# VHH binders against RCC1 domain-containing protein 1 (RCCD1), part 7

Target 1, 376 residues: RCC1 domain-containing protein 1 (RCCD1), of Homo sapiens (Human) (a6ned2)
Amino acid sequence: MAEERPGAWFGFGFCGFGQELGSGRGRQVHSPSPLRAGVDICRVSASWSYTAFVTRGGRLELSGSASGAAGRCKDAWASEGLLAVLRAGPGPEALLQVWAAESALRGEPLWAQNVVPEAEGEDDPAGEAQAGRLPLLPCARAYVSPRAPFYRPLAPELRARQLELGAEHALLLDAAGQVFSWGGGRHGQLGHGTLEAELEPRLLEALQGLVMAEVAAGGWHSVCVSETGDIYIWGWNESGQLALPTRNLAEDGETVAREATELNEDGSQVKRTGGAEDGAPAPFIAVQPFPALLDLPMGSDAVKASCGSRHTAVVTRTGELYTWGWGKYGQLGHEDTTSLDRPRRVEYFVDKQLQVKAVTCGPWNTYVYAVEKGKS

## First folded at step 14 (VHH; from i2 with G99S)

Design j3
Fold by OpenDDE, fold request of step 16:
Structure j3 (fold): chain B 376 residues (1-376), chain A 124 residues (1-124)
Amino acid sequence: as target 1 above (376 residues)
Amino acid sequence: EVQLVESGGGLVQPGGSLRLSCAASGFTFSSYAMSWVRQAPGKGLEWIGRIYTSGSTSYNPSLKSLVTISRDNSKNTLYLQMNSLRAEDTATYYCARESYTDSSGYSDYGMDVWGQGTTVTVSS
């Protein structure tokens, strides 16, 4: 059993309220920084203004606008106004608690319910029942909503394995690798080819016949990763979060190019004869209402994905991190605040000989778990 | 142009009270949740509280007894009433618009517009 080399958590992006992202004193961290408490963290869930950290020892700690700590925690899910905490019971049962984020985990929760894990039916030998991660409840028969009612039932027939929440929509991955979506669809984030809302889980027909391994939901965009490592992405592309051409970035690039040309007073017009190959300017895409296949540079296979409000992060099979979309607060990890409409590899982890294993995005920040690359 | 302008800051004695105002322009004020945030010298941002589109409020527990947030949608103005001020309350106070506010008044995606801030100094 290869001794799992101890990994560390890293963070970058917005930390204006003191969210733990590393050693940075500023409101923003533009490059990956190791977390101070990073050695024993097993779960990270970030809202905009605070982050919840769960340790392997079952300690929950809040960092940022919200403070507090609790013991016997198995999982936590953070939203701006609401914190869901899964606590270990005296037996196999767990206790789900919903707290106001500002409560500092003191007093009484807003809501609480005992959750009994469904007995693993004997028949799935391979099913390490990956106890659903919040916001999906361990029994996979409900999820936690940041809006009342906090408990949302799911049809047992869905056999939910993973659930991710965007601003107005939900993505569900079932046990068979099928993807369902419901909620608001005005930005195409449901993936059904329409902008209409769906009140109930609807199967993404465009992905039929494909087996998905993971789903991620951003503000108004959606991502899934297939078992073969293919990335499908759809929804809103205002900031290039779909890795598709966007008008907003083209305009920003022209303004920076104009400002850079004014400073070179020296007369050498390097006419970058960019050969205008007459290729019709690739149309800007504002909304992609169907899943689009996204290729990473060098044909890398994806294994993990996470989404912020307007940015996307993907981990490759080789342990590389790619980010794109809105970068205003350094949440892309490229040591700058530029937005990107193309996947860019975060070089920090490569330079440090780290293998990325997990990524979790908050709305304006990114957390990454990485391990040292084994000396081959 | 979307803009927030804070006013009402100044020098106040310990135990005194102060009311800050934030004038909003360039957007539909009533459609957004609003927050107050402060920054003491040499310290990070501290969230004070939020007011939703419904008029309901949420506060930092450490400040809940000292502050009241209100809004007048007819005037496009946000208010922060502060009482029993202490030296530790010396800071620049900012109003901020929450970027995404749904029909229920819920916001989860950050403060996208900030004012220039108004400075409050509590000193004897």
Scores: ipSAE 0.666, ipTM 0.867, lowest interface PAE 0.9, mean pLDDT 89
Fold by OpenDDE, look of step 15:
Structure j3 (fold): chain B 376 residues (1-376), chain A 124 residues (1-124)
Amino acid sequence: as target 1 above (376 residues)
Amino acid sequence: EVQLVESGGGLVQPGGSLRLSCAASGFTFSSYAMSWVRQAPGKGLEWIGRIYTSGSTSYNPSLKSLVTISRDNSKNTLYLQMNSLRAEDTATYYCARESYTDSSGYSDYGMDVWGQGTTVTVSS
């Protein structure tokens, strides 16, 4: 059993409310910063204004606009208005608690229910029953919604393995690697080629025949990673979160390029008569209603993905982190606040000889789990 | 241009009351949830409360008894009433627009527009 090298969590992006992104005093962190040393964090879930940390010892800690701690916690899921906490019961049963975020872990929960984990069927030799992560309940028969009703049943036929929630939509990965989506579709985030809402889970036909390993949902965009390491991405691209050309970034780049070109060292305005080569304006994509295949630089295979409100993070098989989209608060980790419509590798982890193992995005921040690269 | 402008800050004695205003322009004010946030000197941001498009409100539990948020959509104005002010309430107060508000009035994706802030000093 290869001794799992001790890893650490890192954070970057918005932390104005005192979200734990590191030791910085600022409202934002533009480079990956290690979280508090000595805490064995196994789960991170971030809302915009606060972050929930669950330790392997079962301690839940909230940092940011919501504060508090609780014991015997197995999992937590944070949204701006709602905190879901899965607690260990006295027996095999777990207790799901739903808290108002502003008063989380103080007083009485808004709602609570006992959840019985589905007995690991004997036949899955890959025994790590990835206990469904919140917001999917351990029984995979329901999920927690940040909006009432908080408990939402799932059809047993879906055999949910993973569930991710965007602002108005849901993505479900089933046991067979099929992807379903439902909810609002006005930004193309459902992936059905329309902008129409779906009230019930609908299979993404465009991905039929492919086996997905992971799904991620942002504000109004969606990502899935296949077992072969291919990235499919669709939905809203206002900030380049699909790694497709966006008008907003092109205009900003031209403005910066114009400002940079106008300041020659000698103060002379070189009017670069850039010859308008009649190159057809590169098509800007605002909405991608079908899954598009995204290639990472160097043909890297993806293994993990997470989405913020307007940014995307992907971990490669080699342990590299790529980020793109909205970067206003440094949530892309490139030591600046620039938005990107192309995947960019976060060099911090490479420079520090760290291998990224996991990524989880809040709306305006990013958390990363990384381990030291073995001295070959 | 989308803009928020806070007003009504100043010096207040302990136990006093103050009403802050935030004038919104450049967007459909009634379509957005709004929040008040403050920052004390040398401290991080503290969320005070939110008012949804429906007019319903949510407050920081630590401040709930001291503050009331209201809005006048006809005037594109957000208000913060503060009572029984203490020295600890000395801060710059910001109004902010919630970036996303759904049809139910729910918001979950932060504050995308901020005012310049108005300073409140509580001192004897």
Scores: ipSAE 0.513, ipTM 0.793, lowest interface PAE 1.2, mean pLDDT 87
Fold by ESMFold2, fold request of step 16:
Structure j3 (fold): chain B 376 residues (1-376), chain A 124 residues (1-124)
Amino acid sequence: as target 1 above (376 residues)
Amino acid sequence: EVQLVESGGGLVQPGGSLRLSCAASGFTFSSYAMSWVRQAPGKGLEWIGRIYTSGSTSYNPSLKSLVTISRDNSKNTLYLQMNSLRAEDTATYYCARESYTDSSGYSDYGMDVWGQGTTVTVSS
């Protein structure tokens, strides 16, 4: 019989509200820290101030600015103001609940509705993300939004498989591996070559002919991963979250770098900063409105991606974790608070002989599921 | 350099009132939503409230009756008025800049700049 590998969840980055990363007085954790032992967590969903944990036994627990627990939970999705919970009902239908985060799981939800379940494919026993998870509803005909109206219908012909929400935009992956985006576009996060908003899902024409397996949405950036392991990334890059050249990651936006702007032939905005040895400004990219192909070091293939507000995390086919972007809370996992505009492997997992199987980013933190390597 | 500096903390008797100030510099203050957050000894952070660029406010419901947030954009200053203080309000109080601001000043994705904090002790 096949041996199940022991695995655990790890967390790093911002935890100032008491989220389970680093308890106590600290605001942040700079290196991956294992979460509570003996708990079989299958879903982690994190917002700025709290994190929701779902176990394979159906227990939902909240950690941070919100607390509480509930049973019969199939899935949960956390945003700062709202917690969405999908619970098994006594009958065949599931129950979708929307809670105000500060009073979550106590008293009555803000809103609840029975939803039609859908047939699930094979689950990933290693904790990888499955199709049809919140915010996408099980029937794939609607999704949950953190801002009213909370229930948002989707045209059935889209055949949605995955849906991810950024701060102002949405990404949808359909059953054929096509990607759609809609919402705010002022930071290039929709990937259509313009900064125009889109009220309805719009196909990313730049990705036609490619089959995508994963999408991820951050604050103002977007990522997708193809079935062959290629990474496409677009949107805002002021913090290096696209792994494209950025000016010295200035926080206040009043640097000389804002004065040297030009436009590439692919529509991306290229800015220049001083400091090159020959006195010529070095180029950097503030906004990338078309998908850009991103290579990982040593040509590693990606299989999963997740985005926070200003950072990006990718899991490779061989179980490495790469992170980049804003790192001032330690959410990149490199034992420092350094921000990066290039992918860097999180060495903790390599040093511990662990294979990373899943990653999920909160806005300013990162949660990782990993299993022991080399066990037989 | 982007900077937030809190002031106005100190020892206050139970039942008293206190106004904290936060001086902002190095950025366009009027373009950002701002928050107050506190941390009692041995506890995690507790969000107090937010003031948007429009001047509208949003508060932690459990603290709403005790606090008022205001801003003076001409002085680049954020204020927190606290009334009827109790021993449980003893904490370090921080001001913070919200990390995302849309055209209306909306933000719900956390903070990217913090002050060093000012300590309030409520006791006799």
Scores: ipSAE 0.566, ipTM 0.823, lowest interface PAE 1.9, mean pLDDT 83

Design j3
Fold by OpenDDE, look of step 18:
Structure j3 (fold): chain B 376 residues (1-376), chain A 124 residues (1-124)
Amino acid sequence: as target 1 above (376 residues)
Amino acid sequence: EVQLVESGGGLVQPGGSLRLSCAASGFTFSSYAMSWVRQAPGKGLEWIGRIYTSGSTSYNPSLKSLVTISRDNSKNTLYLQMNSLRAEDTATYYCARESYTDSSGYSDYGMDVWGQGTTVTVSS
């Protein structure tokens, strides 16, 4: 068993409340910064104003607008108003607690329920039944909603493997690799080709015949990664979060280009007569209501994805991190605050000879787990 | 243009009270949850509390006894009442609009609009 080299967590983006994105006193971290806590962190869940860290030893620590700690924690899921915590019980049972985020884990939870992990049925040969992560309950029969009612049952027929929540929609990945979505659809984030809401989980027909390995939900956009490493992305593209051309970035680019042209010292207005070849202006896409296939540079395969409010992060099979979308707070990790409508590799990890293993996006920040590349 | 303008800051003696106001313009004020945030000199941002579209409030536990948030939708104004002020309450106080607020007043994606802030100094 190759001794898993100890990795480290990095953070970048908005850190105005002290979400432990690094030692910086600033409101923003524009490049990846290692997290101070020499703590063996196994889970990171980030809300806008605070982050929940779970250690391998079962310690939960909150950093940011919410502070506090708890023991015997297996998992945690953070939203701005609500913190879900899965605690180990004295027996095989787990205790799910829902806390007001501002309570700092003091007092009484808003809601609590005993959860019995379904005995790993002997027959699932795929041993790595990745125990559902919050907000999906371990039994996969329900999930935690940040809005009352906090407990949301799932139909047993869905056989949920993973569940991700956007601002107003949900994505479910089932055991067969099928994707379901429901909730608000005004931004095309459900992927059904309509802008209508779905009250119940609906199968994404556009992905039929494909096997998905992972889902991610942003504010108003959605991402799937197939077992083959293909990225499917749909929903809102206001800030380029779909890696599709957006009007908002085109306007910003023209303004920067105009300012850069004025600074040539020798007064010659090089009218870059960019020959307007009559290429029909690439259509700006504001809404993509169907899954679109996204190619990474160099044909890289994706293995992990996470979404913030308006940005997307993808980890490749080779351990590179790509980010795109809204970058106002440095949440893309490119040492600037520019927004991107194309995937860009985060060079920090490459330069440091780090292999990225996981990514978790908060609304305005990004957390990354990386390990040192083995000296071949 | 979407704008928030804080007012009411100033010098206050320890034990004093102060009421801050935040005037909103350029958006439907009643449709958004609003928050107060402060920043003391050399410190990070501290969340004070939130008022939902329903009028329900949530507070930082450390400040709950000292602050009251209210809103007047007819005036597009957010208020922060502070009592029993201490030197530690010296800060710039900001009002902020929650970026996403549903019909229940719930938001989960932060504060997208901020005022310029009003400074409160608590000194003897």
Scores: ipSAE 0.255, ipTM 0.682, lowest interface PAE 2.5, mean pLDDT 86
Fold by ESMFold2, fold request of step 16:
Structure j3 (fold): chain B 376 residues (1-376), chain A 124 residues (1-124)
Amino acid sequence: as target 1 above (376 residues)
Amino acid sequence: EVQLVESGGGLVQPGGSLRLSCAASGFTFSSYAMSWVRQAPGKGLEWIGRIYTSGSTSYNPSLKSLVTISRDNSKNTLYLQMNSLRAEDTATYYCARESYTDSSGYSDYGMDVWGQGTTVTVSS
């Protein structure tokens, strides 16, 4: 049927439950590996123990601790305890299903509801009132939560365009490019300069005057990318996932401490360990509760971001992939298990003459869509 | 060097009980949450459960009735007690160190040290 195509999905990082990433050798893959050719994947959503793949033909396939397949699927969103699936219905309505991951696609879902897309044309110059992907629902008036109640209404005034869930928090991007956050805040992941939780969406005032194009939520950190390609990042940095000096690398004396120095003015916590070149304890940042501007090497512009539990991935406008953070499962894609507190380009794609177009992270792995370079 | 060494595996009859041990060395054992994970022949890993530094536990719901995890910080040892064993419990059992536990007791499964495993066979 289909012949070898110029674009393909690649995976790397944790795959110990049998997720389609590696060759079945142990629990992890350290270099990008192409997924099986001939499958036109348009959505990847990964959890710790399983991954959901949706094809353009509407087939959903599960890989790892959960297995099975279903047809007529528009979208899927995986969390460790729950799988959300959006299926096409017989009419204009779609069916949202929430499954316990243990019994996903077998028997009865935990919960199901018909949902209707917004009408085209109203307040949408393109004539399509489509929201982003799950967990944001097509109506943009609600989202799926991994904890009951699974259906969470959103105020219509928010005009949500994208919504991402971390382990304990949420990020919302609105139609005007403003960012809101809510949920748990004890690791600074809400970005309001405090560690207090927020029960309702709260605007990130520090980003006012900027137009954001993308948001990403990790375990306990947050990222957004502006329309002009700037990266703002905040939250937990125990593993270097913010690309700020971390204890692990500061103790080694191999940190980028000279480039990412003290952030005391924005309420960040600066601590010291041994390993500085002058014999003093080296500083590191454990928590960054306020958005910090992050520069990529060579001043490259970012266009997409994705986060795992403790790592961050960014795609540049020219098709490079940069990763940083916790790397012990190989999820940074550098042929090793090294953790990094600075952005590092994934050389595999450069070496193969590939341009990265999309990235999506599971908690401990990374999936990447790339196309052949020079055939635009 | 940081090490985890499992022991206590072997042959056991269906319905029997077995206690696995995991000896930890090279790190402050009492400061880390610990997990047990198993792998049946021809299958992927299966997470069994976790014990936090507080002594609280969390289990895979499908295994919860069969297992108890405990720790003895004075001996730097993690334990897995298994009761009413079935043929499907035949597997290699691994202990793993969690690299982080949230102050609320939440863990994200970031395991940075693994043992080599001990094999349990339930037969006869």
Scores: ipSAE 0.560, ipTM 0.813, lowest interface PAE 1.9, mean pLDDT 84
Fold by OpenDDE, look of step 14:
Structure j3 (fold): chain B 376 residues (1-376), chain A 124 residues (1-124)
Amino acid sequence: as target 1 above (376 residues)
Amino acid sequence: EVQLVESGGGLVQPGGSLRLSCAASGFTFSSYAMSWVRQAPGKGLEWIGRIYTSGSTSYNPSLKSLVTISRDNSKNTLYLQMNSLRAEDTATYYCARESYTDSSGYSDYGMDVWGQGTTVTVSS
């Protein structure tokens, strides 16, 4: 068992409410900052105004607009209005609690249910049955919705392994690596080539024959990572969150490029007459209703992905973090507030000789788990 | 242009009340949940409360007893009333539009439009 090198969690982006544990209130963090030292965090779930941290010891701590702590917690999922907490029971049963975020962990939950983990069928010796992470329930037969009704059943035939919720839609990864989506589709976030809503889980036909390893859902965009490390991305591209050309950034870039008038040493404005080579203006994409293949720089393979409201983060097989999309609050980790319509490597982790292992995006912030690179 | 403009700030005596207004323009006000947020000097942001499209409200538990949020859709205006003010309530108060509001008025992705804020000082 390769001794898991001790890692640390880092956070960056919007922290106006003190969402980052130990960061204090009122700081915008434009570069990765380590979270509070000494906390053995195993799970991070971020809403816009608060973050839920679960420790290996089973302690849940809330930071931000919501505050509080609880013990015997296995998992937590944070949304702006609702906190779901999976608590260990006295027996094999877990207790799911749903709290109003504003009164989380105080008084009585809005809803509670005992959840029995389905006995791992005998037959898959190798499958670390990654117990479904919230919002997917451990039994994979239901998920927690931030909107009433809070308990949403899933058809057993879906064999859900992972579920991610966007603003209006859901992505489900099944045991076979197939991707389903449902909910609102007006931003193309469902990936079916239409802008229509789907009331029930619908298989993404465009990904048929491919095996996906992970899904991520942002505000109005979707990402999946194949077992081979390919990234498929679709939905809304207002802020470049699909790493496709967007009009909004082109206009900003032209304004920045216009301001980058290289003053020659003699003070003469070199009008770079950008020769309008007749190249057809690169098409701006506002909506991508089908999964598009996205290549990372240098052909890097992706292994993890997470989405914020309008930004995307991907971890490569080599442990590098790439981010793109909306960067107004520094949630891209590049020490600036610039939005990007192309993947950019977060150099902090490279410079610190850290290997990124996990990424979790909140709406306007990003959390990263990284370990020190082994001295070869 | 989408804009929020707060008004009604000023000096208030301890034990007094504030009544703030937020004028919305450039968007369909009635279609969005709205929030009030404040920031005290040297402190972080504090969420005060929210009003949904339905007119229902949610408040910070610490402030619930002292706060009333209302809206007039015909005037595109959001209101905040807070009573029994203390020195600790000295802050810049901001109105904000929720970035996404569903049919229930629920938002999960924060506040995308903010006003410039109005400052309230509670002092004798």
Scores: ipSAE 0.019, ipTM 0.513, lowest interface PAE 4.4, mean pLDDT 85

